VH-VL binders against 26S proteasome non-ATPase regulatory subunit 3 homolog A (RPN3A). Designs and how they scored, part 25

Target 1, 182 residues: 26S proteasome non-ATPase regulatory subunit 3 homolog A (RPN3A), of Arabidopsis thaliana (Mouse-ear cress) (q9lnu4r240to421)
Amino acid sequence: CRYLFYLGKIRTIQLEYTDAKESLLQAARKAPIAALGFRIQCNKWAILVRLLLGEIPERSIFTQKGMEKALRPYFELTNAVRIGDLELFRTVQEKFLDTFAQDRTHNLIVRLRHNVIRTGLRNISISYSRISLPDVAKKLRLNSENPVADAESIVAKAIRDGAIDATIDHKNGCMVSKETGD
Key: E = the ipSAE of ESMFold2; O = the ipSAE of OpenDDE; V2 = 0.75 times the mean of E and O plus 0.25 times the DockQ between their complexes.

## First folded at step 15 (VH-VL; framework fv_maftivimab)

Design z1 (at its last read DockQ between E and O 0.85; V2 from the best seeds 0.87)
Fold by ESMFold2, fold request of step 20:
Structure z1 (fold): chain C 182 residues (1-182), chain A 117 residues (1-117), chain B 106 residues (1-106)
Amino acid sequence: as target 1 above (182 residues)
Amino acid sequence: EVQLVESGGGLVQPGGSLRLSCAASGFTFSDYWMNWVRQAPGKGLEWVSTISDSGDSTYYADSVEGRFTISRDNSKNTLYLQMNSLRAEDTAVYYCAKGYPWDFDIWGQGTMVTVSS
Amino acid sequence: DIQMTQSPSSLSASVGDRVTITCRASQSISDYLNWYQQKPGKAPKLLIYAASSLQSGVPSRFSGSGSGTDFTLTISSLQPEDFATYYCQQSYYFPTFGQGTRLEIK
């Protein structure tokens, strides 16, 4: 079990998330029920790598017997990604700074900013056929010097990457989605 | 004993304002997200608003955004809903609910808001 | 928003019957699905969270199943106190509720 866990951690640090996921999930499955501390660590890293892959871990992962309190920081992190709220993401990182430092996950967690944005844009594109770029910036909770310009850049990149099916109406400053109908 | 008690409901004219309060006891209020959920007479449940444990993040249903303001005072264990520009369709029983964030495990008994001429 | 559709809208059953209520989401919500019971004039009560996890103090005759878009609530042996309205609710994104299922005597 410990071999698979360390392999998963190494691959996560190397940004090889698909392979890391396989190793960490297998470690979690093979861990004895009596090894609660080890199972908690397996679950923390599996949750993180799944988030980095763009997945949302199941609600039931966070309610496993004896693990709810220990996994709470990663559940709140999952909530920030699932909602797509950058300000919530920042406050979760502040709230659990010590925990993420102790787990040695803090530097990888910073990378989740991309996933927060991607999920937030997906939520918006499903909900609105047309939305102004200022409103996109507001819904993502962008707190930069020029949040509208950031929103335009973010939307353009997401369209280019195929993450959302939309166009930018530059004349009117809007994102126009083909994914309406929620 | 874990308890949520709403107050501040009543009869108000369209365009008017009302402030609801929800007093919490028996749990660490500042550890939980808080919610307002409403139910029009004879109808189903509709989520209204959510506030994070610290109060830094707030969320609103489209039907109330811009008119309602959720807030909390963690020193008083109290949740608030300021309702402005009230409409007839806002007529409902308003429940406060404890969440994590949206598993509503504790509900108050509700307070009735009636918006009519 | 994520649309939640319950079936049936109402259901008649006898004490001792096995009852099943279904809920369908307009998009995948993984297992982020809750079930509530509401009696007339009362607040809703959480029965099931995470699709299949039983809330503390809820009788074991209640069970939930499903993931993705299709979910069921089952009452294995209906008791007199179980006649109520039941709601599903997704907790994946900003919450939405099903329209409700009224479970009636007979």
Scores: ipSAE 0.860, ipTM 0.928, lowest interface PAE 0.5, mean pLDDT 91
Fold by OpenDDE, last read:
Structure z1 (fold): chain C 182 residues (1-182), chain A 117 residues (1-117), chain B 106 residues (1-106)
Amino acid sequence: as target 1 above (182 residues)
Amino acid sequence: EVQLVESGGGLVQPGGSLRLSCAASGFTFSDYWMNWVRQAPGKGLEWVSTISDSGDSTYYADSVEGRFTISRDNSKNTLYLQMNSLRAEDTAVYYCAKGYPWDFDIWGQGTMVTVSS
Amino acid sequence: DIQMTQSPSSLSASVGDRVTITCRASQSISDYLNWYQQKPGKAPKLLIYAASSLQSGVPSRFSGSGSGTDFTLTISSLQPEDFATYYCQQSYYFPTFGQGTRLEIK
């Protein structure tokens, strides 16, 4: 099972997230129950890879017996992604900086920023049929000198990349979602 | 014993303000996200607001955004809800709830807020 | 918002009965689903979290199941103290509750 874990890590570094996910999950499943520390590491990496794939890991992943405290940083990270909160994402990184460094997962976490944005925008698009760009920036908790312009750029990119099904009303400065909202 | 105790509820006219407090005991208050959830008379539960453990992150329901402010004083183990520009539809029992962040495992007894002319 | 719909809105049952309450989410919430019990004049009490995890101190006659959009709360053998209103709540995004299910004695 350790081979699978290392294979998963290598695949993760190689940006082969789908394959990495399978390796890491398999490693976690095959690991002896007594190997709690190893199982925790498998789960930490699996959580991140799933987030990078745009998946939100199940709540039960974080409540596994003996793992709750160890996985807390990754749960809080997941919460930031799930909410689509860039500021929370930032603060969680800072809060658990040492943990992520020790786990050697910091570089992966940095890459999650686009997933935070993507998830946040998707959540917004589902919740609102129309929303102003300033409110988009606010809901993403985008911290920048030009939040409206940056929000517009972020939304435009997300639309272009097919991450959300929406349009930008430039005249009124709004994101218009094709999803059913409130 | 883990406990949350709300206070500050009462009768207020539309447009008025109230400040609710929630005193926490029996757990490390500063380690947990806190929430306000309200329940109008004879109605269901409605999430109102959330604040992170450190207080750096706050979230609000659309219905109260811009009018309510959630805050906390970890040195006093106290959660607050400043309610401004109150409306009739804000009438409800307000509960503070310990969360992780939104698994509400501990609730206060609630405090009644009545907004009426 | 994610809409939560419970069924039924109310039901009558007898002590010893097996009771099932369902909850449907307007979108997939994975297993981010909680169940609460509320008695008149009292605060809600957490029964189940993560769709199927029993909260500490809650009797084993309570159980939860489901994932994605459809969830179920089951009371295997109803006790007198179980007559109350039950709420489901999604914690996948900003919290929303079902409208509640009132369980009354037959």
Scores: ipSAE 0.913, ipTM 0.953, lowest interface PAE 0.5, mean pLDDT 96
ESMFold2, look of step 15: ipSAE 0.835; ipTM 0.920
ESMFold2 (binder alone), look of step 15: mean pLDDT 94; pTM 0.958
OpenDDE, look of step 15: ipSAE 0.896; ipTM 0.945
ESMFold2, look of step 16: ipSAE 0.840; ipTM 0.918
ESMFold2 (binder alone), look of step 16: mean pLDDT 94; pTM 0.956
OpenDDE, look of step 16: ipSAE 0.891; ipTM 0.942
ESMFold2, fold request of step 20: ipSAE 0.847, 0.843; ipTM 0.916, 0.922
ESMFold2 (binder alone), fold request of step 20: mean pLDDT 95, 95, 95; pTM 0.960, 0.959, 0.960
OpenDDE, fold request of step 20: ipSAE 0.910, 0.909, 0.910; ipTM 0.952, 0.951, 0.952
ESMFold2, last read: ipSAE 0.854, 0.844, 0.850; ipTM 0.924, 0.922, 0.918
ESMFold2 (binder alone), last read: mean pLDDT 95, 95, 94; pTM 0.960, 0.960, 0.956
OpenDDE, last read: ipSAE 0.910, 0.909; ipTM 0.951, 0.952

Design z2 (at its last look DockQ between E and O 0.71; V2 from the best seeds 0.79)
Fold by ESMFold2, look of step 15:
Structure z2 (fold): chain C 182 residues (1-182), chain A 117 residues (1-117), chain B 106 residues (1-106)
Amino acid sequence: as target 1 above (182 residues)
Amino acid sequence: EVQLVESGGGLVQPGGSLRLSCAASGFTFSDYWMNWVRQAPGKGLEWVSTISDSGDSTYYADSVEGRFTISRDNSKNTLYLQMNSLRAEDTAVYYCAKDYPWDFDIWGQGTMVTVSS
Amino acid sequence: DIQMTQSPSSLSASVGDRVTITCRASQSISDYLNWYQQKPGKAPKLLIYAASSLQSGVPSRFSGSGSGTDFTLTISSLQPEDFATYYCQQSYYFPTFGQGTRLEIK
């Protein structure tokens, strides 16, 4: 179990997130039930890797017996990613700075900013057939001097990357989603 | 015993304002996100607003954004909803509910808001 | 927003019956699905969270299943106190509720 955990951490640093996820989940499953501290560490890193992969971990992962309090910082981190709120994401990093530093996950967590944006745009694109760029900036909680211009740049990049299926209506300053939902 | 008790409901004219309160007890109020959920007479449930544990993050349903303001006073264990520019469609029982977004594990008994001429 | 559709809208059943209520989301919500029971004049009561986790104090005859877009609430043997309206609610994004299922005495 110890070997699989260290392999998962190495794979995460090497950006091999799919392999890292499998190693970490297997380490958690194979660890003795009495090894609660080790299982908690496995779950923390597995949650982080899944977030980096663009996944949202199941709600039930955070309610495993004896782990709820220990996983709370990573649940709040997951909530910031799931909601797609950059200000909440910043606040969670500040609130749990000591925990993330002690877990040695701080530097990897800063990479999640891209995932916050991507998830936020995905949620917006499937929830709205049309939304103004000012409202996109507001929903993402962009905290910059010109949040509407930043929102336009972010949306354009997400369309180019294929992260959302949408277009920009430059005449009206809107993102127009091509998703099939109403 | 965990309790949530709403107050401040009543009859208001369209365009008027009303402030709801929710008094919390039996738990550490400042550790939890808080929510407002409403139910029009004979209708289903509709989420209205959410506020984070610190109060720094707020979220609103599109139907109320710009008109309603959620707030909290952690020193008084109290959640608030300031409702402005009220419409007939806002007529409902308003519930406060606790927990992280969005598992509403404890609900108050509700307070009735009627918007009518 | 994420549309939640419940089936059926109403259901008549007898004490002792096994009943199922279904809920469909317009997009995947993983297991971020809650079930509530509401009796007339009362606040909703959380029964099931995370699709299948039973809330404390809820009888074991209630169970939930599903993941992704399709979810089921099951009551294995109806009791007189179970006649109520049931709501599903997704907690993945800004919350939305199903329209409700009214379970009544036959």
Scores: ipSAE 0.785, ipTM 0.888, lowest interface PAE 0.7, mean pLDDT 90
Fold by OpenDDE, look of step 15:
Structure z2 (fold): chain C 182 residues (1-182), chain A 117 residues (1-117), chain B 106 residues (1-106)
Amino acid sequence: as target 1 above (182 residues)
Amino acid sequence: EVQLVESGGGLVQPGGSLRLSCAASGFTFSDYWMNWVRQAPGKGLEWVSTISDSGDSTYYADSVEGRFTISRDNSKNTLYLQMNSLRAEDTAVYYCAKDYPWDFDIWGQGTMVTVSS
Amino acid sequence: DIQMTQSPSSLSASVGDRVTITCRASQSISDYLNWYQQKPGKAPKLLIYAASSLQSGVPSRFSGSGSGTDFTLTISSLQPEDFATYYCQQSYYFPTFGQGTRLEIK
């Protein structure tokens, strides 16, 4: 249903991701099988909205019959989010710049950077009870002139926002995780 | 026919170095991530390293981080694994594997690396 | 790291038998789970990806199911060529394998 798709897009733009997800998934389900192009678009937007919600879409979403090639850019994007790699995320954006532009999903992908960071930090927090800020920067693959300072700011914000349960040891320049480690 | 062929394995002393190669054919090598996976004698499979299609991103298992370096030459359709500071526990058959991502659909026959005094 | 635990570590079965192997992840991996078959002296072969998708060229007697943390590989009717070691592998994060399940002839 085209109406549901458009509604989903509007809701996405309005940052109503939960409602957007429902609309987009419903649109995808109700779409005729023959409407492959439309179904692909519904899935592309649904994938991004789910990522923005902090969800990782199922692998099978990307292997639907007739959709694998079309969804490849979004699969690679999802991969970057899963592993919390900012550099990979950047390279995927550049690699498929034209696709994202044509799909009009570029602005959503920009918002997704925050989720990449969040996922990366959570992975780090779970894996390490203590880790230096330089190593945090390396693991997130921050590409900046001041990666340590940026890492500290990112970690501090994540802690403040409740995204990770950790503290910063400023004396030793380390993040100390309170979460169960590996 | 899609094929991966490993080479470079052999006997090396602890602390030594070895460089493995994997020649790819039958597919567009530069479009795919590549991996090294190893298997100690009589043991299970262990992921070692991954490199992205362009080579811009590399990832390593904790057990080899800082000692091994994965690289690729897309013009030669070849994957490499530079192994330094080798340890006895690195003894294994080393497989190269094609993936997308980390779904290893094509494997080489493997090359044996033995680290022993 | 995500730990993968297979069960059983080994089992004996006869040709024609229905065989089930299970794999458990230490955390949810959605459906990012693959199954491999390995015969002695040979490289692993991908059987199932995305928990339940059959790899091209793999016989239909092989099937996969599960989501989240618990997964199952099923061989509906065991054939002589199916005696091998089977591995599960998660692709949700940096790859990790189960310890393997050796399927032997009874």
Scores: ipSAE 0.859, ipTM 0.926, lowest interface PAE 0.5, mean pLDDT 95
ESMFold2 (binder alone), look of step 15: mean pLDDT 93; pTM 0.947

Design z3 (from x4 with heavy chain Y101W W103F; at its last look DockQ between E and O 0.75; V2 from the best seeds 0.79)
Fold by ESMFold2, look of step 15:
Structure z3 (fold): chain C 182 residues (1-182), chain A 118 residues (1-118), chain B 106 residues (1-106)
Amino acid sequence: as target 1 above (182 residues)
Amino acid sequence: EVQLVESGGGLVQPGGSLRLSCAASGFTFSDYWMNWVRQAPGKGLEWVSTISDSGDSTYYADSVEGRFTISRDNSKNTLYLQMNSLRAEDTAVYYCAKGDWPFDFDIWGQGTMVTVSS
Amino acid sequence: DIQMTQSPSSLSASVGDRVTITCRASQSISDYLNWYQQKPGKAPKLLIYAASSLQSGVPSRFSGSGSGTDFTLTISSLQPEDFATYYCQQSYYFPTFGQGTRLEIK
């Protein structure tokens, strides 16, 4: 179990997130119930790696027996990513600064900003057939000098990368989604 | 015992304003996200607004964004909903709800009725 | 919005019957699904969270299953007090509810 956890952490540092996820989940499954502290660490790192892969961990992971309090910082982190709110994300990082430093996850967590944006855009594109770029910027909580221009750039990149199925109506300043769930 | 008690409902004309309050007891109010959910007469449930435990993050249904403002006073264990520019479709019973997790509603108040009509 | 479609809209069943109510999401919501019971003139009551987890104090005759887009609420043996309207609700993003299923006890 220890070697799988260490291998998972090495793979995470090496940006091999798919391999890291497998090792960390296996470590969590194989850890004995009595090794609660180790199981908690396996789950924290597995949650983080899944978020970096663009996944949203199941809600039930955070209510596992004896782990709810210990996993709470990573649940709040997951919620910030799931909602796609950059200000909430910043608040969670500050609220649990000491915990993330002690866990040695703080540097990897700052990389999640991209995932907050990506998840937020996916949720917006599914929820709205058409939405203005100013409203996209507002929903993402962009804090730059020109948030509308940044929203346009972010949306254009997401379209190019295939992260969302949408087009930009440049004349009206809107994102028009093809994948709306209305 | 956990209790949520809404107040401030009543009759108001279209375009008017109303402020709802929700008094909380039996739990550490400042640890929890709080919510408003409404139900028009004879209709289903509709989420209205959510506020984080600190009050720093607020979220609104599209139907009320720009018109309603959720707020909280953690020192008074009270949740508020300021409703402006009211419309007939805002007529509903308004529930406050406590969630252990964002967008979950595990404990509900009894509701307060808001009627918007001429 | 993530649309939640419940079926049936209403049903009638006898005490002791097994009842299943279904809920479909317009996109995957993992296990971020809740079930509520609402009796006339009362606030909703949470029954099931995280698709299958039973809320404290809820009778074990209630159960939930599913993940992704398709979910079910099952009442294994109806009791007279189970007459109510049942709602599903996704908690994955901005909350949305199904339109409800009215359960009438025959």
Scores: ipSAE 0.758, ipTM 0.880, lowest interface PAE 1.0, mean pLDDT 90
Fold by OpenDDE, look of step 15:
Structure z3 (fold): chain C 182 residues (1-182), chain A 118 residues (1-118), chain B 106 residues (1-106)
Amino acid sequence: as target 1 above (182 residues)
Amino acid sequence: EVQLVESGGGLVQPGGSLRLSCAASGFTFSDYWMNWVRQAPGKGLEWVSTISDSGDSTYYADSVEGRFTISRDNSKNTLYLQMNSLRAEDTAVYYCAKGDWPFDFDIWGQGTMVTVSS
Amino acid sequence: DIQMTQSPSSLSASVGDRVTITCRASQSISDYLNWYQQKPGKAPKLLIYAASSLQSGVPSRFSGSGSGTDFTLTISSLQPEDFATYYCQQSYYFPTFGQGTRLEIK
């Protein structure tokens, strides 16, 4: 099972997230129950890979017997991604900086910023048929000198990339969602 | 014993203001996200607001955004809800609830009644 | 917002009965679903979290199941103290509750 874990890590680094997910989950399943530390590591990497794939791991993943405390940083990270809150995401990174460093997962977490944005925008797109760019910036909690301009760029990119089905009303400074919402 | 105790409810006129407090005991208050949930008479539950453990992050329901302010004083183990520009539809029992990070409410106070009426 | 719809809105049952309450989310919420019990004049009490995890101190006759959009709360053998209103709540995104299910004595 250790081979599968290392294979999963290699695949993760190589941006082969789908294959990485499979390897890491298998490693976690095949690991002896007594190998709690190893199982925890498998879950930590699996959680991140799933997030990178745009998946939200189940709540129950974080409440496995003997793992709750160890997985707490990754639970909070997952929650930040779910909410789509960039400031919260930043805060969680700082809060558990040492943990992520020890786990050697910091570089993966940096990649998650894009997913935080995507998830945040998707949530907004689903919730609002029309929303001002300033409000988009506020809801994403963009921390920049020009949050409205940044929000516009972020939304434009998301639309271009097909991450959200929306348009930008430049005249009124609004994002118009084509998703089913209010 | 883990306990939450709300206070500050009462009768207020439309457009008025009210400040609710929630005193926490029996757990490390500063480690947990806190929440306000309200319930209109004879109605269901409605999430109102959430604040992070450190207070750096706050979230509001659309129905109260811009009117209500959630805050906390970890040194006093107290959660607050400043309610401004109150409306009749804000009439409800207001519960403070401890969050099992972030939105699982495992501990609730007894609630405090807020009545907005002319 | 994610809409939560409970069924039924009310039901009557007898002590000893098996009771099931369902909850449906407007979109997938994985297993981020909680069940609460509320008695008249009292605050809600958490029964189930993560769709199927029993909260500490809650009797084993309570159980939860489901994932994605469809969830179920089951009371295997109804006790007198179980007559109350039950709410589901999603914690996948900003919290929303079902409209509640009032469980009354038959």
Scores: ipSAE 0.857, ipTM 0.927, lowest interface PAE 0.5, mean pLDDT 95
ESMFold2 (binder alone), look of step 15: mean pLDDT 93; pTM 0.948

Design z4 (from x4 with heavy chain S57T; at its last look DockQ between E and O 0.77; V2 from the best seeds 0.84)
Fold by OpenDDE, look of step 15:
Structure z4 (fold): chain C 182 residues (1-182), chain A 118 residues (1-118), chain B 106 residues (1-106)
Amino acid sequence: as target 1 above (182 residues)
Amino acid sequence: EVQLVESGGGLVQPGGSLRLSCAASGFTFSDYWMNWVRQAPGKGLEWVSTISDSGDTTYYADSVEGRFTISRDNSKNTLYLQMNSLRAEDTAVYYCAKGDYPWDFDIWGQGTMVTVSS
Amino acid sequence: DIQMTQSPSSLSASVGDRVTITCRASQSISDYLNWYQQKPGKAPKLLIYAASSLQSGVPSRFSGSGSGTDFTLTISSLQPEDFATYYCQQSYYFPTFGQGTRLEIK
């Protein structure tokens, strides 16, 4: 099972997230019950890989017997991704900086920023048929010197990448969602 | 014993203001996100607002955004809800609820009644 | 917002009965679903979290199941103290509650 864990980590680093997910979950399943520490590590990496794939791990993953406290940082991280809150995401990173460093997962977490954005924009796109870019910035809790410009860039990229079905009304400074909205 | 006790409810006219408090005891208040949930008479439950453990992050329901302000004083183990520009539809029992990060409400106060009427 | 729809809105049952309440989410919420019990004049009480996890101190006759969009609360053998209103609540996104299910004595 340790081989599967290391294979999962390698695959994760290589951006082979689908395969990595399989390896890591299999490692977690095959691990002896007594190997709690190892199982925790498998779950930590599996959680991140799933987030990177754009899926939200089940609440029950974080309440497994003996793992709740250890997985708390990753639960809070997952919450930030679910909400699509960039500032919360940043806050969680800072709050658990040492933990993520010890787990050697910091580099993976950095990659999650775009997933936070994607989730946030998706939620906004579903909720609002039309929304101003300043309000998009506020709802994402985008902390920057030029939040409106950054929001426009972020939205444009998301549209280009097919992450959201929307257009930008440059004249009025609004995002117009083509998805079910208000 | 874990306990939440709301206070500050009462009768207020439309457009008025009211400040609710929630005193927490029996747990490490500063470690938990806190919430306000309200219930209009004979109606269901409606989430109102959430504040993070440190107070740095706050969320509001669309129905109260811009009018209500959630805050907390961890040194006093107290949660607050400043309600401005109150409307008739704000009439409800207001509960403070402890969040098991962030929206699993495992502990509730007994609520405080807010009545907005002319 | 994620809409939560409970069924039925009300039901009558007898002590000892098996009772089932359902909750449907407008979109997938995985297992981020809670069940609450509320008695008249009292605050809600958490019964189930994460769709199927029993809150500490809650009798084992209560159970929850489901994932994605469809969820169920089951009381295996109804007791006199179980007559109350029950609410589902999603915690996947900003919290929303079902409209409630009033369980009354037949």
Scores: ipSAE 0.896, ipTM 0.943, lowest interface PAE 0.5, mean pLDDT 96
Fold by ESMFold2, look of step 15:
Structure z4 (fold): chain C 182 residues (1-182), chain A 118 residues (1-118), chain B 106 residues (1-106)
Amino acid sequence: as target 1 above (182 residues)
Amino acid sequence: EVQLVESGGGLVQPGGSLRLSCAASGFTFSDYWMNWVRQAPGKGLEWVSTISDSGDTTYYADSVEGRFTISRDNSKNTLYLQMNSLRAEDTAVYYCAKGDYPWDFDIWGQGTMVTVSS
Amino acid sequence: DIQMTQSPSSLSASVGDRVTITCRASQSISDYLNWYQQKPGKAPKLLIYAASSLQSGVPSRFSGSGSGTDFTLTISSLQPEDFATYYCQQSYYFPTFGQGTRLEIK
């Protein structure tokens, strides 16, 4: 259904990601099998919107028959977000710049930087009961002049927002996570 | 036809170094992420390191970070693992593995044995 | 790291039996779960990826199911060549393997 796809794109532009996701997934499900190009576009936009919502699409979405090659740039994008690696994210954007421009998704993909950071920090907080702020900066691949200060700011904001359950040990410059399941 | 062949294993003292190689054939090596996975005698599998298709991205298990360096030479279809400051717990068979969609290890080599003991 | 726990650790079965091996992740990994078979002295062989997708060349008696944290590998009718050790592995984050399940001839 072309209408649902168009509606999903409008809602994405309006930052109504939950409604956009619903419309795009419905469009993909309703599209005729013969409309492979349209189904591919529906999947590309649904993947992007799910990433913007903080979700990680299933591995099997990227191996749908006839779509693997076309969806590959969005799979590599998903990998960068899932791992939480800012340098990999930059590399993927460079590698597939022409594809993202042609799909008209480039400007929306830039917004995913926040999702890379949040997912990366969540992965760290689950994996380590205690980790130094320099090591947090290293794992996120922060590239600023003061990556440790940036990591501290990022962690502090995530704690305030309730995105991770942790504290900062200022004496030792460490993040101390409660999410490892003590 | 698709084949990965490891070499460079052997006996080494603690604190020593070894360089492992993995020769690839039968596929376009530069299209794929490559990995090292190890297995201590009688034990399970442990991921060691990953390198992207271009070589620009590398990841290491915490147990080896700072001591091991993964690299590749796409012109020679060869993957490397430089292992420094070896410890007894590094004793294992080391496999190279081709990783589709990074960590779906669909092709493995035969392995090369590294023994770290006095 | 995401911990992967397999059950059982070992299992004795006869040719023709239906065999089920389970794997539990310490957090949700969606469908990013692989199964491997390893015979003595050999490298592992990928059987299942994406929790339920059969790798090319793997017999249809192998099947995988599950998502989230709980996963199952099933062999519908055991053959002599299926006696091996089986590992699950998550591919959601930096990879980790289950401890293995040794499947032996009864």
Scores: ipSAE 0.818, ipTM 0.903, lowest interface PAE 0.7, mean pLDDT 90
ESMFold2 (binder alone), look of step 15: mean pLDDT 94; pTM 0.960

